# Ledger of designs, part 33: VH-VL binders against Intron-encoded DNA endonuclease ai2b (ai2b)

Target 1, 262 residues: Intron-encoded DNA endonuclease ai2b (ai2b), of Dictyostelium discoideum (Social amoeba) (o21044)
Amino acid sequence: MRIQIEKDQLGWVAGLLDSCGNIMFSKTHVSGNIEIKLKLTDYECLENMKTKYGGAVKVSRTGTRYRLNHSEGLKKLLEDINGQIRIPVRVKKVKEVCEKNNIEIKYPDKELSLDTAWLSGFFDGVGSIVINQTTLENKKQLVLTFNQKNNQILIKIQRIVGGNFYINTNTQSGKYKYALYFTSKEEILQLYEYFKKYPSRAYKNKRIGLIPQYYELQTLMTSIHDNQLQETLWKKFMIQWDYKEIDEIQSGEILKQKGVIR
Key: E = the ipSAE of ESMFold2; O = the ipSAE of OpenDDE; V2 = 0.75 times the mean of E and O plus 0.25 times the DockQ between their complexes.

## First folded at step 20 (VH-VL; framework fv_iratumumab)

Design u4 (from q5 with light chain S30R; at its last look DockQ between E and O 0.64; V2 from the best seeds 0.00; counts 0 for: pae E 6.9 > 2)
Fold by OpenDDE, look of step 20:
Structure u4 (fold): chain C 262 residues (1-262), chain A 123 residues (1-123), chain B 107 residues (1-107)
Amino acid sequence: as target 1 above (262 residues)
Amino acid sequence: QVQLQQWGAGLLKPSETLSLTCAVYGGSFSGYYWSWIRQPPGKGLEWIGDIYHSGSTYYNPSLKSRVTISVDTSKNQFSLKLNSVTAADTAVYYCAREVDILTGSDTYAFDIWGQGSLVTVSS
Amino acid sequence: DIQMTQSPTSLSASVGDRVTITCRASQGIRSYLTWYQQKPEKAPKSLIYYASSLQSGVPSRFSGSGSGTDFTLTISSLQPEDFATYYCQQYDSYPYTFGQGTRLEIK
């Protein structure tokens, strides 16, 4: 579903760029080239970008990519995100692009807050929402996660929304990866309230919308002593969670069916 | 022109609480992260923690259980408290301002430092 | 935490010498490295930021290089005022960490 990016939601673009954007300069693109790569499931985020700023979206079986390098679109995007970029290396690149396009760079004048859609965009870029099966008491645990190669921005996020840190040392690349994760009902519901105002524009938004139902179900489960009934109710919920559909999208099958890819 | 001035007790006994204050003069307190850094005599530098002008803090995990950093925006001051001090806490303590690209600078550094406060813990 | 290891711990040199100090991070920190100079009983002064960018007012004889895990501070021609202790500091991740320092003394 394509969602229009409203004026008060422009922080989403900044967050997305901060999380998974790349800004490049070349002989062919001296004014700058903005590139955003996402998972296949989140191709609609890039379609939303294209709708607003122009550019090109490429969808394959392995991922989706957005590119923006024409002057009009770049200027518009830069104007929208100016002053909202939070990652230093990204700010530096944005500054360079702004200079190339005769736009005065602006810097954030406040600490990261929940007053903009930045976190939403950032979450769409590097966040995840999953339900893990715990070994203890066969409990289903909802987990929201933010992932980054360094922990600076994650710590800044933690300062405002909470969460817990862990370091993943077993990455495919052999590089350290930091994660800020949420399992607390209170914290997750706070995030949910945030997302109500600044919605995710990725496929994961469907799951975000199910957060209240998840906790309702959890509460209900405590009053049900019939295991078969519990299982039935959980299965019904999981159908809505669209786990299978996500897998199909990631495999490219659903996208092919939708005519997004050939 | 921006200056930091520190004050606080310099001699403590074990188990006491270290208390230092840093005041900012000649510049904006708002919009910056403010850090405490210490340096044992003849040794290197250890970052203790920082605070944004709004009061948001992050502490070095090595000291987290004993450290409290606070801010008084009305006075353009921020303070450090370190509980249960031992001889290992003997050091020159510095307050410093952090600057980065997000503060309108192309640089990143602790660019402004206090004069330092020697705190000696001895029985 | 990211550990920063400087080499050497101490160095003796003469005026006019080329001096090189290295800093190694325990993990990749990209270019998020700052070099400081500290003189006795003084607070550190920043020299280089982003691994290779010279701070304003710092003499051009100072230079920095490196990315990832290995970094180098170079003084092309040592001057009398350059005898001090030098520190590298990473700001890739919290907590911020410093190298143990390199004391540069006159031979």
Scores: ipSAE 0.027, ipTM 0.604, lowest interface PAE 5.1, mean pLDDT 88
Fold by ESMFold2, look of step 20:
Structure u4 (fold): chain C 262 residues (1-262), chain A 123 residues (1-123), chain B 107 residues (1-107)
Amino acid sequence: as target 1 above (262 residues)
Amino acid sequence: QVQLQQWGAGLLKPSETLSLTCAVYGGSFSGYYWSWIRQPPGKGLEWIGDIYHSGSTYYNPSLKSRVTISVDTSKNQFSLKLNSVTAADTAVYYCAREVDILTGSDTYAFDIWGQGSLVTVSS
Amino acid sequence: DIQMTQSPTSLSASVGDRVTITCRASQGIRSYLTWYQQKPEKAPKSLIYYASSLQSGVPSRFSGSGSGTDFTLTISSLQPEDFATYYCQQYDSYPYTFGQGTRLEIK
C-alpha cells in the first residue's frame, strides 16, 4: 500500500528534491528532466512520486531511480514545489526549468519553519538515525543526523531545532563535509513530534516510529542491574531497529518482484 | 531607499561591554538577515554574526562566547554586544543587510552598510 | 572556516593601466564570491557578485571571473576614482570570510 502525497504534504517533495534531486537539460528534454536516486528499500516513496506526477521508476541492486521528463507531470511538480526550494544549486536549476515552462518562480521565507513537510523530505534524502554504543558498558546513544557538503542549510536548520555540528576532515569525492547531529532527548523528541505531523516517506520512518520505545527502554535500564537482562532487552529492541538484515530481505523481494533477480 | 544608521560605544576600557545599535530606515526590517562586521584599523574585515527579525542568530565561532546580537522589531533596530573587550577589539564596526543566497536570484553578501562606528579599547 | 587569500597585497599603477587582482579560496565556493571596493573612511561598496555579475551603477571597466577556488577582478582602464582597497569575500558557507585586501595606489 503506497502512501499518497496529499496537498498539505507537498513540502516533502520540495525537501526531497532539495536534498538529492538532479535537474538536467538535453536536446531531447529541452524543458527539463528531474531525477531522484534513493536506496532500493525506498522504492515505494519514489512510486508515490510516479503516481502523483508520472514518470518512471527503475530498480537495480544498487538502488532506485525516479525520472520525470514529460511536460504535464513536470509542470505539476514545479507548481507543487514552487516557493519551497532552498538549496542554491537547486534554486538556480528550478528557476531555469520554471522559465522554460512559463512558471513564475517563487521563493520561500528565508528562515525555515516546522509548519511544512520540507524538513521531512530533506531528511529522507540526506538524513540518518542510528544508535551508537557509548563509552559506558551497555549504554546506547540515539543520534539523528542531517548531512550536507556545505553548512548554510544546516545552520538554518540548527536555528530552529538546535543540534551540533560535525565536520568531516577526511573529505573524499561524494562524501558530506558537514553534519548537524542530535543526541539530546528533548531535541530528538521535538523532531519526533514534527515527524508525527509530517512523516518521513523513506524506510527510515520505521526507526523514527521506534523513538519513544527507545527512550522507554533507556529509562527502564536505569532500574536494571543485571547485565544479562540488559543485553537481552536491547537485543529484542535492536531486532526491530537494525534493518540491515530486514533491508537485505526486503531488497531481494523488491528485486524479485521487479524481475531483476529470480 | 533603505538606509542603516548606527550609534553606540566610542571609547571603552578593558573588560567593559561594547554596545552598538543599528536602525533601519526607508524600508522593510522584516524578512531580512542583519549582520555586524568589524574592521581593525588598517586591517581587513571580519564577519561577527547575523540575526533574522524573528530573533534567530548565528555567530562567528571565533567570537561566539562573547557576542550577543539582538533585535527590537518595534523600532526596526538590531544591536551588538561584545563582552570582556580588549585592545584587540578596537575596530570600526559596521551593520549591514545580509543577502540570503538560499532564496535570492540576485545575490551578493552585503548590499547595504551602515556608516561605521569606531570603537577604541584603551590598552 | 574558508580562508580567502588575495594577491597581490598591494600594487602601484597609473591611470589608464589594466590591473588584475586574484583571490583564492581554501576550498571550493562555487561562484559565491563578492568583490568590494573600500575608500578611506568609508564602508565597503559591492562591485561584483556571484563571481562575475556587475552590481548596478558599477562601471563596465570592472569585471570578474573564476569559479571554484580561483577568482580574478580586472579593471580594464584605471580611473582616478579606482584607487582604493579591494576585498574578496565568500558567501558559500558560514562563517562568511574576507580576503586580506589589495591596496591599489597611484604610482
Scores: ipSAE 0.100, ipTM 0.649, lowest interface PAE 6.9, mean pLDDT 85
ESMFold2 (binder alone), look of step 20: mean pLDDT 90; pTM 0.929

Design u5 (from q5 with light chain D92N; at its last look DockQ between E and O 0.29; V2 from the best seeds 0.00; counts 0 for: pae O 5.4 > 2)
Fold by OpenDDE, look of step 20:
Parts: sequence; C-alpha cells; structure tokens
Structure u5 (fold): chain C 262 residues (1-262), chain A 123 residues (1-123), chain B 107 residues (1-107)
Amino acid sequence: as target 1 above (262 residues)
Amino acid sequence: QVQLQQWGAGLLKPSETLSLTCAVYGGSFSGYYWSWIRQPPGKGLEWIGDIYHSGSTYYNPSLKSRVTISVDTSKNQFSLKLNSVTAADTAVYYCAREVDILTGSDTYAFDIWGQGSLVTVSS
Amino acid sequence: DIQMTQSPTSLSASVGDRVTITCRASQGISSYLTWYQQKPEKAPKSLIYYASSLQSGVPSRFSGSGSGTDFTLTISSLQPEDFATYYCQQYNSYPYTFGQGTRLEIK
C-alpha cells in the first residue's frame, strides 16, 4: 500500500535519507544524485518516495534501490528535508547538493526530538523489530534496535528515548557497528506511542502495531498455568507477527507473486 | 573568538547547593551542547552533564540525583546546580562547548572551555 | 560506564625526546577519542580528536593513533612547552569519561 507523505511527516524522508541515503555527484549528475537502498520487504517506502518526488525504483532479489537525479524532484526533496538532516557526513552532502541547486542550506535549530517523523524514517532505514527466543525458560523478548556505523546519532537518540548500546565487532568490513537496542517495556511503549503519531512506512510497521498485543499476551501468560494453552496463544500471535511472510518477501517469492519483480 | 566566562560562589559549607553560571560570548549559543566538567585538586576530570540550547539535559549517573543544569537562551547562559555538597565536591568546575553537527564534524570533543571556577566545600 | 586507563601515570623526558602515551578503553569506542593537554591553573586544551585528527593550531609533532580499545598519543620531538598533563576522553557513549591523566615532567 502506497502511503502519501504528508507535510507533518516530511521528517520521515529526512530520517530515511540520514539512515540509508547516499548523495553522489558525477559528470552525468552534476546537480546531484540521491540514492536510497532498502531491503526487499521495504520496497514500498521507495515507491512512496517515487510517488512524491519522482525518480526510479529498482527491485531485485537482493534489495531495492531508489534514485533521484532530475532537477525538479531533487529541489522538491531538498526543500522538504532542509534543516532536518542530523548526521554530519550527510549534512555535508546535502549542503553540496543544495548549493548546486541554488537552495540555501538549513541546519537543525533544535535538538533531535519526538516531535517530528525523523526517527520514524531513521528506524525504517536502519531499525529492526524482532522477538528473540531465549533458551532459558522459553522467554520471548521483544527487541527494537537501531543500527548504525557511526554512534553519534545513536547517542542523540538515546538521550530522548533511552535504550542500551552494544557494539558488534563481527562485521564484514572489520569496522564496529553500533546498535541501540530496547527491551524495556516502558521504553518500547514510548516508541510505540511515537510511531502512532509518526508511523513507520516500512513492512516492520505491521510488527510495531502488534507491540501492545505482545505485552498483553505476556501479561496474560503469567496467569495461565496450562502450557498447551500458552503455546497455542503464542502461536496465534506469531502468525500475526508473520515471520514466514517476511522471510518469503525477503527471498523475493512474495514480490514475484505480487508482480513487483519478474 | 568564542569565549566562555564562569562565575559563582567558591566557598560552600556541607549540605549547601553549588551554583555556577557560564556565559557564551562571541559565538552562537544555539546549535551546541554545553557541558559541565569538574576536576578535584590534583586529580583527573569528571564529566558532570550537558545541556542543549533547547534545554534537554543528560547527567552523569554518578551525580544525577544531585545535579541540575539549566539554560537561559535569552542571555546565552547555562548554569549548574549541585545539591547537598560534601568535601568530595571540592573541585575546579569548568563549562565547555561540545562540537555538534553544525560544525560538520563527527567529533564531540570539548573545543571551548571556561576559565574554571574553584569551589571549596569546608565546614 | 567506559573506563579509560592511561599509561604511564607520569613520565620524565627531555627536550627532543619522543614521547608516547597510551590510553585503553574498557570497551570498544571506535575512534571516538580526544586527547587533551592541560597546563597548571588552565583548562584543558584539545589536541587530537577522533583518535587521530589534529586540532587546528596544534603542532604537527603531536599525533594520535588507534581504534577500538587501544590508543596512543605521540610527541615526536618534545618541546619545552609540551610539559603538561595529558588526558584522553571517550565520547562513544554517555557518560563521557576521561583517563586519569599522564603527567609529563622535565627530566
């Protein structure tokens, strides 16, 4: 489903660009080329971008990519995200492309907050929402995560929403990857309330919508002594969580069925 | 060109409240994080907390229960309050500016410092 | 909290000497490390940020290296004005933390 990006949701574009966008300049694209890459499951995010700004979306079995390099679309996008970019390296690139397009660069005049859709866009770019099954006591833990190579923006996010840091040292590039993760019910519910106002536009939004049900189920299970009943209830919930469907989308099978890819 | 100037009481009794103010001159107050850092005599540095120009704060957990940092944007000032002081709070207190995204750098080093304020807690 | 441990706590050197100070973080901090120089009765001055980037106006005899947990500040040829206390500081995560300092004294 294509969702229109409303004026009060323009922060989403900025967050998405900050999280997984690249701005490039070449001989063929002197005014700039904006590129956004996402997982297959989130191809609709890029379709929404295309709908609003134009450009091109490429879908393959390995991922989806959005490119925008025509002048009219670039200017429109830049106007929408101007003053909302938070990552310094991205700010530099946005400044360059703004200059090339005769747009005055604006910088954020307020600290990152939950009053814009920026975090939503950022989450769609680099966030995850999963339920981890622990071997100990069959505990099922809901986890939200923000992933980033640069920890600076995650520090700023932590200031407003909390969370915990861990560093993944086992990266293909040999560089550290930082993660801000949430397991606290209070923090996760705070994020949920945020997403109610500034919804995720990625496939993960389905899971976000199930957050209240997850906690309700957890609470209910504490009062149930019948293991079979507990298992049945959990299975029912997991069907909604759609792990299988996500895997199929990621594999490209569902996208083929939908005619998105051939 | 940017300078920080500090002022406040330098001598306190135990249980009193430390109060210091830092003013920013010659540069923009907006767009930066501002920190308080202290250094006991002959010892190392301890980060106390910071505040954004909008008023958002983060405190060192070791001092969180006693620390309040505030901002007055109309005066380009930010302040530190530390409640229930003891002899352990005797230190030179510094205000400092953190590098932020407006600089285009990924560094958050303290690039500008106040002159420091010696606060002595004695009975 | 991330603990920063400097080595040595103090050292004596002569003008012209090569001096090396190390800083170890209790956990990985990537390159989010700053080196400061502090002279008596003065506020610290930033020398190197992002582990190896020289602050503007700092002499080239100062250099920083390292990533992850181990970092090094090097003064290639010690000058009289370099006798001071040096601190490392991580800004990988809150709360920001400093090393205990290294006092560099004249031999």
Scores: ipSAE 0.019, ipTM 0.577, lowest interface PAE 5.4, mean pLDDT 87
Fold by ESMFold2, look of step 20:
Structure u5 (fold): chain C 262 residues (1-262), chain A 123 residues (1-123), chain B 107 residues (1-107)
Amino acid sequence: as target 1 above (262 residues)
Amino acid sequence: QVQLQQWGAGLLKPSETLSLTCAVYGGSFSGYYWSWIRQPPGKGLEWIGDIYHSGSTYYNPSLKSRVTISVDTSKNQFSLKLNSVTAADTAVYYCAREVDILTGSDTYAFDIWGQGSLVTVSS
Amino acid sequence: DIQMTQSPTSLSASVGDRVTITCRASQGISSYLTWYQQKPEKAPKSLIYYASSLQSGVPSRFSGSGSGTDFTLTISSLQPEDFATYYCQQYNSYPYTFGQGTRLEIK
């Protein structure tokens, strides 16, 4: 049971390609080759790409790779994402591949909109949602994050949904590394409403679905004065939230299904 | 042929509010970011911030607490307010059309500039 | 913020000279670099965009090169109208930032 990518959700494909797509040319694929790598648990979203555009999905112990190089599927994908690519290096590459496939490139409005699935696709490639434990007993903080090499697209996201920057100046290369993060309940609930309309297609969508329950539990904790009860309620919630064991089981099942392990 | 014309401000006292307006003629107002940039006399240029026709803004963090940029789409105008000025805010102020990385092929940052407005803050 | 450092700060040259101005970014900016010319009492004018692309109406004696962190503006045979101040500017990241300028003066 795969979730198909419908026409009103095509921004998701553009957002995913923008975040982590690789477009290349070779002597055997002069018209272009598209590659997307994700975590193994996101195998099904790449299978949705394969169902719509063709190509191949490969799995390994380290992840999942989608590759598209045949002309029919490539042209269909290009037509579906045309006018929606925003990341400069991808815009340049998409222009090249459109020219080699006789497709006139189109450009999006310069400002982002929440009326497209682009942000959800972008989140699936470079986003995360986690709960941090503070040094205070039973205090938790929900954090939603987008990561990028430069801040241009993150600023455009910030303009429409808010958030704060973290700049990692401690990289060994000396290069800046940007993150736009959200800890405010108001901002995260705005993003939750967006994801209801334009769902994540990655496994992280399960965590997104738990956002209202997180805030209901956080509110309940202000009226509970028994520390043992607080700890018990958080532990029950965190079992649903922490899908690591489920993620490892799903990864093992995918690897068995694809003949990588027995 | 797009032209930017700007007016306002002039001589200010410390703590006053700088106010400038820029009008866009001969082209589309919609679909571009519109910037304010300043240049102290004999010095380099500093980007202040920009605005989209939707009213969406981004400000240079160095000035964010004092800056307001606004738009009047009915007049194809955008404006700058800078609160609590000091002598360090003395500069020529320019409006400019911002061309970001998604506007056609081979984009560049500022392709059309206003004529400039000298703002002097005493002290 | 990405700091842009130009060299030299000022330069004296004669008509016909080959002039080179450099600009260094404090971190990688790919090719998102524009060169401007500014004459006294005038707004800056774009010369070169995307590090090496010549703006329409700009004489072919102007050229730009570089990518990443190191960029060069070259005037192959200096003309009288080329005496001005030159700025580089990155548009890889907000806030946009400019070099401090290079004043090109007649010798």
Scores: ipSAE 0.403, ipTM 0.723, lowest interface PAE 3.4, mean pLDDT 84
ESMFold2 (binder alone), look of step 20: mean pLDDT 90; pTM 0.923

Design u6 (from q5 with heavy chain H53Y; at its last look DockQ between E and O 0.01; V2 from the best seeds 0.00; counts 0 for: pae O 8.1 > 2, placed apart)
Fold by OpenDDE, look of step 20:
Structure u6 (fold): chain C 262 residues (1-262), chain A 123 residues (1-123), chain B 107 residues (1-107)
Amino acid sequence: as target 1 above (262 residues)
Amino acid sequence: QVQLQQWGAGLLKPSETLSLTCAVYGGSFSGYYWSWIRQPPGKGLEWIGDIYYSGSTYYNPSLKSRVTISVDTSKNQFSLKLNSVTAADTAVYYCAREVDILTGSDTYAFDIWGQGSLVTVSS
Amino acid sequence: DIQMTQSPTSLSASVGDRVTITCRASQGISSYLTWYQQKPEKAPKSLIYYASSLQSGVPSRFSGSGSGTDFTLTISSLQPEDFATYYCQQYDSYPYTFGQGTRLEIK
């Protein structure tokens, strides 16, 4: 399902660019080239970008990539995200590409807030939503995470939404060293309310939509003394949560069916 | 033309609370992050923490349990409190303005500094 | 925390000399590095930001280079007013951290 990027949702583009975007200049692309890389499951995000701005989407077994380098689309995108980019090195690159395209650079004039779709875009780029099984208490814990190589932007996010900080010590396998994670029901529900206004456009939006049901189920479980019934209800929920479509998308089969890849 | 002026007690006994204030003159207080940085005599610089003009803070984990930074926007001032001081807290303390993208530029640095306040902790 | 290590800790040079100071980060910090100059009993003054961008009003004899973990501050021709202590500072991640400093003295 392609979701149109509305005017009040333009922050999503900025957040996505900040999280997973690169701006490059080359001999062939002197005016700039914007690239966004996402997981294969989130190819629709990039298709939405293509629909709005043009460009090209490449799909591979390992991921998907969006490229935008033609003048008209690039200018339109820059106008939409101008003043909303939050990562300093990204701002610097945006400034460069704006100058190349005769656009005046704008800077954010206030601290990061939840009044735009920026966080949603950022989450789609580097966020995760999972349920972890604890070994000791057999408890299922919902966790939302923002990942990043550096913690500067995560700290700025923490200032507005809270959360806990995690440092990934496994640098060999992990792409991200820092994580801002949420396990508190109160904090997660606050994020859910934010996502209601500024929805995720990635595949993970399906899980975000299940957040209320997760907590309802958790509450219900406390009143059920039949273990078999509890297991049945949990399995039913997890079928929705795990969405086997991910495997199908990753295998490329569903993408072939949709005509995204040949 | 923007200037920071600091004041506060310079001599403390162990276990007392350090209290310093920094006032901003000749420029906007709003829209900036403001930091405290200290420098022990003859040593390097240690970042203590910062505060946005609206009140959001972040502290160095090494000092988090003892540090409180606050703002008074009506006076264009921000303050530092450090509890349970020891001799290790003897240093020149600086307030500084952080320049980042919120300032309308791509510059990132501590560009304006207070004159520094020597705080000596001695029995 | 990210540790910043400067080398050398002290350096003696003469007016007109080319001077280089190195800063190494314990992990990759991209270009999120600022160089400061500090004179005795004065607050530090920013010289270079984003590893290589010269601050406004800073003489062109100052330059910065590097990315990732290794950075260099260069003074092409040392002037009398350049004798001071220099610090690198990373702002890739909180908490912000400084190098231990390099004292530049007159030979």
Scores: ipSAE 0.775, ipTM 0.891, lowest interface PAE 0.8, mean pLDDT 92
Fold by ESMFold2, look of step 20:
Structure u6 (fold): chain C 262 residues (1-262), chain A 123 residues (1-123), chain B 107 residues (1-107)
Amino acid sequence: as target 1 above (262 residues)
Amino acid sequence: QVQLQQWGAGLLKPSETLSLTCAVYGGSFSGYYWSWIRQPPGKGLEWIGDIYYSGSTYYNPSLKSRVTISVDTSKNQFSLKLNSVTAADTAVYYCAREVDILTGSDTYAFDIWGQGSLVTVSS
Amino acid sequence: DIQMTQSPTSLSASVGDRVTITCRASQGISSYLTWYQQKPEKAPKSLIYYASSLQSGVPSRFSGSGSGTDFTLTISSLQPEDFATYYCQQYDSYPYTFGQGTRLEIK
């Protein structure tokens, strides 16, 4: 039981690797190198990976990078994620790294599960949660999104949690073409319950924690007839929601603490 | 060797519900996606949708509002229902085993097909 | 949806001919393409998967090539049993889609 619970939580690492992990080989790292790049404010979860597997975390103005090329830590990471990698190009690379490290590769069940942290890790790499202004003044819409360049894994997610597709036809090159998005209160609260059990380890977890307050405020707005009061209450909520202010302040402190800026 | 056998109603009137069943013999039902595909007389093939043995589904958006695919794991069977049929739904309907590119050693879509069922929607 | 366009729609050929059928996808599908053969009153039968891999039990006169958007099925020396309709199908993205078919008639 205890080993299965730990494996379910380790699904987060597999989900993150599936979403944004790079696996490469070089003349100096013949047995493999794993690299993960995230936003600067997400450095803490990468530091936690460094503590568990070894390797290095580098923080810069452009983001934070985890790199693992130490053979002992690499084998530990591979064993922890084995049987949980799902994206075909990632599966091929993980197979190659496993072969070079004498690890028998395992494959997951074809259907995704909500009883692992894989979806949470995947969300941390390619997901977003935002509040959009609708076409009506002062009307807000909470949107949770998973992004991908093709729809294969998004459909597997849709099979288990629902959601709707959007195709990004008017975006700059190199961005995600497909999005699985959620706007239904019922669907988003279902995902909220999942994230309570398997928390995001990225900074976006702060927004996830505000989901109940968003819906409480939305309900309150139906009883308020003063447009200026409505706008004031939304402004106060959006200060907490808009972690860009917190993100920018925290980024400055991180850069200073890490010696990137004075 | 895996075999698919299918059966169901052949002649329908407009607005009725099409219902077909496919049974899996000589192999595992569990761990696979199971698809329905149709072919109007003298025309090409159209994928309708699939179901995982656990019950999760995905339907072709062109048909989604009218389609239900279901599974009975105790009988190793899966079924198609298509509501509100019209003459345009006249076709041979096939069940098939779907091989998923994300998880397998196999890298092709449909490796095993049922014998086909002609469904005619009268005027 | 990814549109799959086959050429030609039909063709007639003699036993021994080399026959080429093409399939074009409306967007890149990597190599996620299967070719099927369908004889009258029978279910389709897979011939080639992953654009170029021969299905077991399929004669070596069948071959496939291509990647991205342009794909080709070739029959190097046509036999009488090759009279059929041929379909391409992409499996890169849902919904899975098929070409409109190519009817091969032997004289």
Scores: ipSAE 0.224, ipTM 0.669, lowest interface PAE 5.5, mean pLDDT 85
ESMFold2 (binder alone), look of step 20: mean pLDDT 90; pTM 0.927
ESMFold2, look of step 21: ipSAE 0.109; ipTM 0.627
ESMFold2 (binder alone), look of step 21: mean pLDDT 90; pTM 0.923
OpenDDE, look of step 21: ipSAE 0.018; ipTM 0.534

